VH-VL binders against q9umr5. Designs and how they scored, part 478

Target 1, 268 residues: q9umr5
Amino acid sequence: SYKPVIVVHGLFDSSYSFRHLLEYINETHPGTVVTVLDLFDGRESLRPLWEQVQGFREAVVPIMAKAPQGVHLICYSQGGLVCRALLSVMDDHNVDSFISLSSPQMGQYGDTDYLKWLFPTSMRSNLYRICYSPWGQEFSICNYWHDPHHDDLYLNASSFLALINGERDHPNATVWRKNFLRVGHLVLIGGPDDGVITPWQSSFFGFYDANETVLEMEEQLVYLRDSFGLKTLLARGAIVRCPMAGISHTAWHSNRTLYETCIEPWLS
Below, E stands for the ipSAE of ESMFold2; O stands for the ipSAE of OpenDDE; V2 stands for 0.75 times the mean of E and O plus 0.25 times the DockQ between their complexes.

## First folded at step 23 (VH-VL)

Design xj3 (framework fv_acimtamig; at its last read DockQ between E and O 0.94; V2 from the best seeds 0.92)
Fold by OpenDDE, last read:
Structure xj3 (fold): chain C 268 residues (1-268), chain A 123 residues (1-123), chain B 106 residues (1-106)
Amino acid sequence: as target 1 above (268 residues)
Amino acid sequence: QVQLVQSGAEVKKPGESLKVSCKASGYTFTSYYMHWVRQAPGQGLEWMGIINPAGGDTDYAQKFQGRVTMTRDTSTSTVYMELSSLRSEDTAVYYCARVGVPYSDYPWGFDYWGQGTLVTVSS
Amino acid sequence: SYVLTQPSSVSVAPGQTATISCGGHNIGDKEVHWYQQRPGQSPVLVIYEDSERPSGIPERFSGSNSGNTATLTISGTQAMDEADYYCQVWDSRTYVFGGGTKLTVL
């Protein structure tokens, strides 16, 4: 029998967003128990990410308990950060494959229609004034806003991303690293035509330096310091990178070719 | 300014197919999902389906499964709705309507509507 | 199938408050959107997510939703508010519209 699959959605999404993915899984892996979690849907997805982590934890614990052989985790966009944090705080999770589906794992710094909609008078160059305030940190999108031109503000004000990355010292860093390393495989999915994740390499833990030059995962301090286990995971062959061109952000969970190439192999 | 401009009125016979277009402008076409809604003369609104202009994926109301096809052309920022095996009951004004939030197929309100396309089905 | 029930018509004098109801089983647990449709025109979103007002919609439009009834309220009703009004919800992967209410300004 196939291991259960748990799916976590992204910003402004719901379980409905994964209707095609569910169809693909049922078709290719019949009998798989797929749970698409309907938590923090729609506007509620703007709530602080730590709050979301707690809510999703309560939902996945019973599922994991009923699946001693392990589970697979598919997490889309903002959901990928929620899942990474979830696996960091859970000392007893049994996740075989953690599939990060076009997630801003190293943060977000782009002018998207999200910003135009949420902050019509602000550009990415000025968003630090909002996001790195106590008020801004009450919104999920600011919890992973990573301004490369205001690194000090990011390191000091980011209440989520800087912590799960181990970029700011905290008493749980060692334990979170240990917990996260329990994952069997980390499958990173993303691509250059995403149009939302900025830079798109963030889905692979790449990101801008102070000159907005994109550096790869292996050049990041979090990797070099192995602050949350990326270097260790890579060394033991537990990281899978699956880049794909020609896919827009809203199509990662509906594209059949993407599913067959990057997702299906890890659901066995 | 956001605009949705639909194709002109059509007259069809039973058994034929209709195809209505909806051209979007004033915003990023691929960032917003698009709905199709119809309204029979003197009647209320009826949801037909949704399309993601970015990926082309669709979801149709059960009533229209097997008869409706929604497509898009990103190069022209146009969405199409085709309905086959027409019957007199398909006489209606057909609307395209944009989801009010970007990158989301959550059940948000429809914030912009096309002007509507009247399709009359008669023998 | 989920059903939304609206009164067929409501009449108000200019300057008075119009109230349009939308009934549905546990509709308070859903998000309700409201559309205005003037004769010969396309629908216009006037209320979303129960009580939020889009930019450009007059402040006299308001909405509420609880229990089994959602309500659209138009204070200080004007002649231009004469139209059909539809409530909308999402249920079981489909969108459901009410039958519509014709608002007449006397």
Scores: ipSAE 0.944, ipTM 0.966, lowest interface PAE 0.4, mean pLDDT 97
Fold by ESMFold2, last read:
Structure xj3 (fold): chain C 268 residues (1-268), chain A 123 residues (1-123), chain B 106 residues (1-106)
Amino acid sequence: as target 1 above (268 residues)
Amino acid sequence: QVQLVQSGAEVKKPGESLKVSCKASGYTFTSYYMHWVRQAPGQGLEWMGIINPAGGDTDYAQKFQGRVTMTRDTSTSTVYMELSSLRSEDTAVYYCARVGVPYSDYPWGFDYWGQGTLVTVSS
Amino acid sequence: SYVLTQPSSVSVAPGQTATISCGGHNIGDKEVHWYQQRPGQSPVLVIYEDSERPSGIPERFSGSNSGNTATLTISGTQAMDEADYYCQVWDSRTYVFGGGTKLTVL
């Protein structure tokens, strides 16, 4: 039988968002127990990411306990950051495949419609004034805002991303790295036509330098210093990169070819 | 300013198909899901389904499953709703409607509505 | 199969407070949206998520939701408030609308 699948949604989502993905899993893996967690739905997805991590942790514990052979995570957009934090804070997780579906793993610097909706008088060049404040860090989108032109403010002010990336010292960094490394496979999915994740290579742990030139994962300091285990995972052969062009941000979980190519092989 | 402009009124015969267009302007067309709602004369509102203009994926209310098809053309920022095998009870005003939150199929309220398209199905 | 029940009509004198109910099993656990529809016009969202007011909707419109009843309240009613009002929820992968309430201002 197949391992249970846990799905963690993104900003402004609910379990309804994954209706097509659930259909695909049912067709290819009949009998698989799939749980799409209805926590922090809709407007509640703006709550601080540490609050969301705590709530999702409480929900996944009983699911993992009932599946001692392991579970898979499929985590979409903002949900991929929630899941990466879960893997770091849970010393007893049994996740085999962590499938990161177009998630801003190295952060976000996009002038998206999300930004226009949340902060209509702001743009990416000035959002750091809001996000890199204690008040701004109370909103999830600011927890992973990564302005490459204000890296000093990011490193000091980030309550979430700089910590889970090991970019700022904290007492749990070694334990979080150990916990994260328990994962069997890290499956990175994303593509150049996403239109929201900026740069789209953030889904593959790439990101802008100060000149807005994209440095790939292996060029990132967090990889080179192996701050949370990325280099170790790659050396272990545990990182799978599955880029696909032609897919918009809201279509990743509703594209059958993407599912068959990038997701299905990892749902053992 | 967000605008949803629908095609004009039509008269149809039973057994035919209707196809209503909804042209969007004033926003990024592919950033927002579009819904269709109908209203029979003197009656209330009835949700028909949703389309993602970015990927073209759809979900239809069970009542209309098998008869309704929603499509879009991103080059013209237009969504289409087609209802086949028409009956007299399909006489209604058909509305396109948009939520106010981008990239989201969460069940928000509908902030923006087209002007409506009356389709009459008669004998 | 989730059902929302609204009275067919409500009458109120100008300047007084109108209340329009929307009944449903455990509706207090759901998010309720309210629409105003004047004759020959498209619906207009007047309350979302139980009690929130969209930009441009007068402060005299308010909403509440608890137990088995959601309520739209219009204080200081005006002749322009004369319209049909619909409540809406999401249930079991579908939007459900109430049957509508005709508000008459006499």
Scores: ipSAE 0.887, ipTM 0.936, lowest interface PAE 0.7, mean pLDDT 95
ESMFold2, look of step 23: ipSAE 0.839; ipTM 0.914
ESMFold2 (binder alone), look of step 23: mean pLDDT 92; pTM 0.937
OpenDDE, look of step 23: ipSAE 0.937; ipTM 0.962
ESMFold2, look of step 24: ipSAE 0.840; ipTM 0.914
ESMFold2 (binder alone), look of step 24: mean pLDDT 92; pTM 0.938
OpenDDE, look of step 24: ipSAE 0.935; ipTM 0.962
ESMFold2, fold request of step 25: ipSAE 0.878, 0.831, 0.865; ipTM 0.932, 0.915, 0.927
ESMFold2 (binder alone), fold request of step 25: mean pLDDT 92, 92, 92; pTM 0.937, 0.932, 0.938
OpenDDE, fold request of step 25: ipSAE 0.930, 0.944, 0.944; ipTM 0.961, 0.966, 0.966
ESMFold2, last read: ipSAE 0.883, 0.879; ipTM 0.934, 0.932
ESMFold2 (binder alone), last read: mean pLDDT 92, 92, 92; pTM 0.938, 0.937, 0.935
OpenDDE, last read: ipSAE 0.929, 0.932; ipTM 0.960, 0.961

Design xj4 (framework fv_acimtamig; at its last read DockQ between E and O 0.94; V2 from the best seeds 0.92)
Fold by ESMFold2, last read:
Structure xj4 (fold): chain C 268 residues (1-268), chain A 123 residues (1-123), chain B 106 residues (1-106)
Amino acid sequence: as target 1 above (268 residues)
Amino acid sequence: QVQLVQSGAEVKKPGESLKVSCKASGYTFTSYYMHWVRQAPGQGLEWMGIINPAGGDTDYAQKFQGRVTMTRDTSTSTVYMELSSLRSEDTAVYYCARVGVPFSDYDWGFDYWGQGTLVTVSS
Amino acid sequence: SYVLTQPSSVSVAPGQTATISCGGHNIGDKEVHWYQQRPGQSPVLVIYEDSNRPSGIPERFSGSNSGNTATLTISGTQAMDEADYYCQVWDSRTYVFGGGTKLTVL
């Protein structure tokens, strides 16, 4: 029988957003128990990411307990950061495949319509003034804002991303790394036509340097220092990179070819 | 200024199909889901379905499954709704409608509506 | 399927408070939106998520939702408020609208 699949949604989403993905799983893996967590839906997705991590953790515990052979995670956009934090904070998770579906894993620096909706007079060059404040860090979108031109502010103010990346020292860093490394596979999905994740390579742990040149995962300090286990995972052959062009941000979970190529093989 | 401008009124016979267009302007077309809602004369509102203009994926109300098709053309920022096998009870004003929150198929309420397209189905 | 029940009409004198009810099983657990529709015009969202006003909607419009009833309240009712009003929720993968209430200001 197939391992249960847990789906974690993104900003302004709900379980409804994954209706096509659920159909694909049912067709290729009939009988698979799929749970799309209906927590922090819509406007509640703006709650601080640590609050969301705690709520999602409480929801996944009984699912994992019923499946001692393991589970899979499919985590979309902002949800991919929730899931990575789950893997770090749970001493006892049994996740085999962590499928990161166009998630801003190294952060976001885009003048997106989300930003314009939430902060209509801001642009990426000045959003650090809001996001790198205590008030700003109470919003999920600011928890992974990563301004490459204000790295000192990012490192000091980030309440979430800098911590789960091991970019700021903290007492749980060693335990979080150990927990994260218990994952069977890390499946990274994204592409150049996403239109929201900026740079799109953030979905593959790439990001801008100070000149807005994209450095790939293997060029990042968090990889080179193996701060949360990326280098170890890559050396084990546990990182799968599945880029696909031509897919917009809201279409990742509704594209059959993407599912068949990048997701289906990992739902054992 | 967000605008949704629909095609003109149509008169149809039973068994034919209707196809209504909705041209969007004043915003990033692919950032917002588009909905279709109809209203029979003197009656209330009835949701027909949703299309994601970014990928073209759709979800239809059960009542219209098999009869409705929604498509879009990103080069003209236009969505289309086609309803086949028309009956007299399909006489209605057809609206395109949009939520105010980008990249979301969540129910935020419909902030923007087209002007409506009257389709009359009579023999 | 899920049903929303509205009175067919409500009449108020100018300056008085109008209340329009929207009944539904456990509607208090749902997010309720309200639309105003003047004759020959498209609907206009006047309340979203139970109690919030979109930009441009007068403060005299308010909403509440608890138990089995959501309520649209219009205080200081004016002649221009005369219209049909529809409540709406999301339920079971579909949008559900109430039958509409004609507000008459006499």
Scores: ipSAE 0.885, ipTM 0.933, lowest interface PAE 0.7, mean pLDDT 95
Fold by OpenDDE, fold request of step 25:
Structure xj4 (fold): chain C 268 residues (1-268), chain A 123 residues (1-123), chain B 106 residues (1-106)
Amino acid sequence: as target 1 above (268 residues)
Amino acid sequence: QVQLVQSGAEVKKPGESLKVSCKASGYTFTSYYMHWVRQAPGQGLEWMGIINPAGGDTDYAQKFQGRVTMTRDTSTSTVYMELSSLRSEDTAVYYCARVGVPFSDYDWGFDYWGQGTLVTVSS
Amino acid sequence: SYVLTQPSSVSVAPGQTATISCGGHNIGDKEVHWYQQRPGQSPVLVIYEDSNRPSGIPERFSGSNSGNTATLTISGTQAMDEADYYCQVWDSRTYVFGGGTKLTVL
């Protein structure tokens, strides 16, 4: 039998967003118990990510408990960060495959229609003034805002991404790393035509340096220092990278070819 | 400014198909989901389906499953709604309507509407 | 199927407050949107997510939602407010509209 699949949505989404993914899974892996968590939907997805992590944790714990053989996580966009944090704080999770579906794993720094809608008068170059303030950190989008030109502010003010990355020292860093390393496989999915994740390489733990040159995962300090276990995971062959072109951000969960190529192989 | 401009009125016979277009402007076409809603003469609003202009994926009301097809052309920022096997009961004004939040198919309400397209089905 | 119930018509004198109800089972747990449709025109969103006004919508429009009833309130009703009003929710992968209420300004 197939392991249960837990799905976590992204910003401004709900369980409805995964209607096609659910169909794909049911068709290709009949009998799979798929739970699309309907928490923090719509505007509530703007709540602080740690709050979301706690809520989703309460939902997944009983699911995991009923699945001693393990579960798979499919986490889309903002949900990918929620899931990574979830796996970092849970010392007893049993996740076989963690599928990060077009997630800004190394943060977000782009002018998108999200930004225009949320902050109509702000561009990415000035958003640090909002996002790295105490009230800004009360919004999920700011919890993973990563301004490469204001690294000090990011490191000191980011209450979420900097912590789960182990970029800022904290007393739980060692434990969180240990917990995250319990994953069987980390499947990273994204692509150059996403249009939202900026840079798109963030889905693969790549990101801008101070000159906005994109560096790959292996060049990142978090990798070099193995601050949350990326280097260790890569060394043991636990990281899978599945880039795909021609897919817009809102289509990652609703594209059959993408599903068959990047998601389906990890649902056994 | 956001504008949704629909194609002109049509007269059809039973059994034929209608195809209404909705051209979007004033915003990023692929960033917002689009709905189709119809209204029979003197009646209320009826939801037909939703399309993602970015990926082309759709979801239709059960009532229209098998008879409705929604498509998009990103090069012209246009959404299309085709309804086949027309009946007299399909006589209505058809509207395209945009979701109020980008990159979301959540129910945010429909913040912009086309001017409507009257399609009359008669023998 | 989920059903939204609206009164067929409401009448008010100019300057009075108009109240339009939208009934639905546990509608208070849903987010309700309201649309105004003047004769021969397209619908216009006047309230979203129970009580929020889009830009350009007068402050005299307000909304509330609790229990089994959502309510659209128009204070200081004007002649231009004469229109059909529809409530709308999402339920079980479908979007549901109320039957509409004809507001007449006497």
Scores: ipSAE 0.942, ipTM 0.965, lowest interface PAE 0.5, mean pLDDT 97
ESMFold2, look of step 23: ipSAE 0.852; ipTM 0.919
ESMFold2 (binder alone), look of step 23: mean pLDDT 92; pTM 0.942
OpenDDE, look of step 23: ipSAE 0.932; ipTM 0.961
ESMFold2, look of step 24: ipSAE 0.855; ipTM 0.922
ESMFold2 (binder alone), look of step 24: mean pLDDT 92; pTM 0.932
OpenDDE, look of step 24: ipSAE 0.934; ipTM 0.962
ESMFold2, fold request of step 25: ipSAE 0.868, 0.877, 0.873; ipTM 0.925, 0.928, 0.928
ESMFold2 (binder alone), fold request of step 25: mean pLDDT 92, 92, 92; pTM 0.936, 0.940, 0.941
OpenDDE, fold request of step 25: ipSAE 0.931, 0.942; ipTM 0.960, 0.965
ESMFold2, last read: ipSAE 0.884, 0.875; ipTM 0.931, 0.928
ESMFold2 (binder alone), last read: mean pLDDT 92, 91, 92; pTM 0.939, 0.928, 0.938
OpenDDE, last read: ipSAE 0.941, 0.941, 0.929; ipTM 0.965, 0.965, 0.959

Design xj5 (framework fv_acimtamig; at its last look DockQ between E and O 0.88; V2 from the best seeds 0.88)
Fold by OpenDDE, look of step 23:
Structure xj5 (fold): chain C 268 residues (1-268), chain A 123 residues (1-123), chain B 106 residues (1-106)
Amino acid sequence: as target 1 above (268 residues)
Amino acid sequence: QVQLVQSGAEVKKPGESLKVSCKASGYTFTSYYMHWVRQAPGQGLEWMGIINPAGGDTDYAQKFQGRVTMTRDTSTSTVYMELSSLRSEDTAVYYCARVGVPYSDYPWGFDYWGQGTLVTVSS
Amino acid sequence: SYVLTQPSSVSVAPGQTATISCGGHNIGSKEVHWYQQRPGQSPVLVIYEDSNRPSGIPERFSGSNSGNTATLTISGTQAMDEADYYCQVWDSRTYVFGGGTKLTVL
């Protein structure tokens, strides 16, 4: 039998967003128990990510307990960060495949229609004034805002991304790394035509330097220092990178070719 | 400003197909989901389905499953709705309507509507 | 199927408060949107998510949702407010509209 699949949605989404993915899984892996978690939907997805992590944790724990052989996680967009944090704080998770589906794993720094809608008077160059304030960190999108031009503010004010990345020292860094390393495979999915994740390489733990030059995962301090286990995972062949062009952000979970190429192989 | 401009009125016979277009402007076409809603004369609003202009994926109301097809052309920022096997009961004004939140198919309100396209089905 | 019930018509004198109800089973647990449709025109969103006004909608429009009834309230009703009003919710992968209420300004 197939291992259960747990699906976590992104910003402004719900379980409905994965109606096609569910169809694909049911068709190709009949009998798979798929749980698309319907938590923090719509506007509630703006709540602090640590709050979301706690909520999703409460939902996944019973599922994991009933699946001693392990489970697969499919986490989309913002949900990918929630899942990474989840795996960091859980010392007893049994995740075989963690599929990060177009997630800003190394943060977000782009002018998107999200920003235009949320902060109509702000551009990405000025958003640090909001996001790195105490009240800004009460919004999920600010929890992974990564301004390459204000690195000090990011490191000091980011209450989520900087911590799960181990970029800021904290007492749980060693334990979180240990917990995250329990994952069987980390499957990173994204692409240049995403249009939302900025830079798109963030889905592969690449990101801007101070000159907005994109550096790859292997050039990142979090990798070089192995602060949360990326270097270790890569060394043991546990990281899978699946880039795909021609896919818009809202289509990653609905594209059949993408599913067959990047998702399906890891649902066994 | 955001505008949704639909194609003109049509007259059809039973058994034929209709195809209505909705051209979007004033915003990023692929960032917002689009709905189709119809209204029979003197009647209320009826939801038909949703399309993602970015990926082209769709979801239709059960009532129209098998008869409705929604498509998009990103090069022209246009969404299309085709309804086949027309009946007299399909006589209605058809509307395209934009979801009010970007990158989301969550059940938000529809913040902008086309002007409507009257389709009359008569023998 | 989920059903939304609205009164067929409501009448109000100019300057008075109009109240339009939308009944549905446990509708208070859903997000209700309201649309205004003047004769011969397209619907216009006037209230989203129970009680929020889009930009450009006058402050005299307000909404509430509790229990089994959502309510659209128009204070200081004006002649231009004469229209059909529809409530809307999401249920079981379907958008459901109320039957509509014709508001007449006397």
Scores: ipSAE 0.938, ipTM 0.963, lowest interface PAE 0.5, mean pLDDT 97
Fold by ESMFold2, look of step 23:
Structure xj5 (fold): chain C 268 residues (1-268), chain A 123 residues (1-123), chain B 106 residues (1-106)
Amino acid sequence: as target 1 above (268 residues)
Amino acid sequence: QVQLVQSGAEVKKPGESLKVSCKASGYTFTSYYMHWVRQAPGQGLEWMGIINPAGGDTDYAQKFQGRVTMTRDTSTSTVYMELSSLRSEDTAVYYCARVGVPYSDYPWGFDYWGQGTLVTVSS
Amino acid sequence: SYVLTQPSSVSVAPGQTATISCGGHNIGSKEVHWYQQRPGQSPVLVIYEDSNRPSGIPERFSGSNSGNTATLTISGTQAMDEADYYCQVWDSRTYVFGGGTKLTVL
């Protein structure tokens, strides 16, 4: 029998977004219990990410308890940041595969239609004025906004991303790293034609330096310092990178070739 | 400004197929899901399905499954709805409609509608 | 399969308050959208997510949703409000519309 799968959606989504993914899982892994968590749907996905982490934590506890052999997480877009925080704050998680489906793991710095919809008078170059304010940090998209030209503001103001990355000191950093390292595999999925995640390499823990040159995961300070366990996971052989070109942001969970190549092998 | 401009009225015979176009302008075509809704004369509104113009994936209402095909052409910012094996009951005004929230197939309200395309199916 | 019921017609005098009901099992747990359709025209969204007005919709339009009934309310009804009105929900992977209510302003 297959381990249960828990799915966590992204910004402005609901369980409906994964209708094709559910079909693929049912075809290749019949009998798999798949739960798409229908929390913080639609507009509620703008609530602070720590609030979402708490709510999702409460929902996954009984599912994990009923599956002592472990569970898998498939976490899409913003949902991948929720899931990474879950792995850090839960000292009792039993996640085997954490599948991060085009998630902005190192943050977001892009002029997208999301930004136009939320902040129609702003651009990526000036959004730090809003996002790095107490009011701005009440919105989920600002919790992972990462302006490479205002790193000092990011480090001081970020209530979420700078903490889960271990970029700002906090009393739980050692415990969070230990908890995160209990994951069996970290499966990173994304690609250059996503069109939303900016830079798209954020899905692989890459990000801009101050010149907007993309540095890969292994060049990032958080990797080099092993602040939350990336270097340890890579050395353990637990990080899987599965890039795929030609897939737009809203198509990752509705592309059969992507599923077969990047997701299916990890749903033991 | 946002506009959805549909192809003109058509007269069809039973057993034929119809194909209605909906050309979008004034926004990023691939960022917004598109829906199709029809209205038989003197009747209410009926949802037919949704297309993601970014990836081309679709989901159809069960009533139309097997008869409807929705496609798009990103180079012309146009979606198409094709309905096959037409019957007299398919006489309706066909609308394309857009959701106002980008990158989302969540059940928002439809904030923009095409002008409608009357298709008459008669023997 | 999910059914929304609306009265077929509602008549009000100018300046009075019109109420249009939309009945459905446990509709209070769903988000309700409302559309206005004038003869020969496309529908126009007038209320979304139970009670919110899109930009450009007059403040006289309001909505509520609880239990088994959602309600569209038009205060200070004007002749230009004469139209068909449809409620809409999402249920079981499909959009469902009510049968429509013809509002007559006499």
Scores: ipSAE 0.827, ipTM 0.914, lowest interface PAE 1.0, mean pLDDT 94
ESMFold2 (binder alone), look of step 23: mean pLDDT 92; pTM 0.940

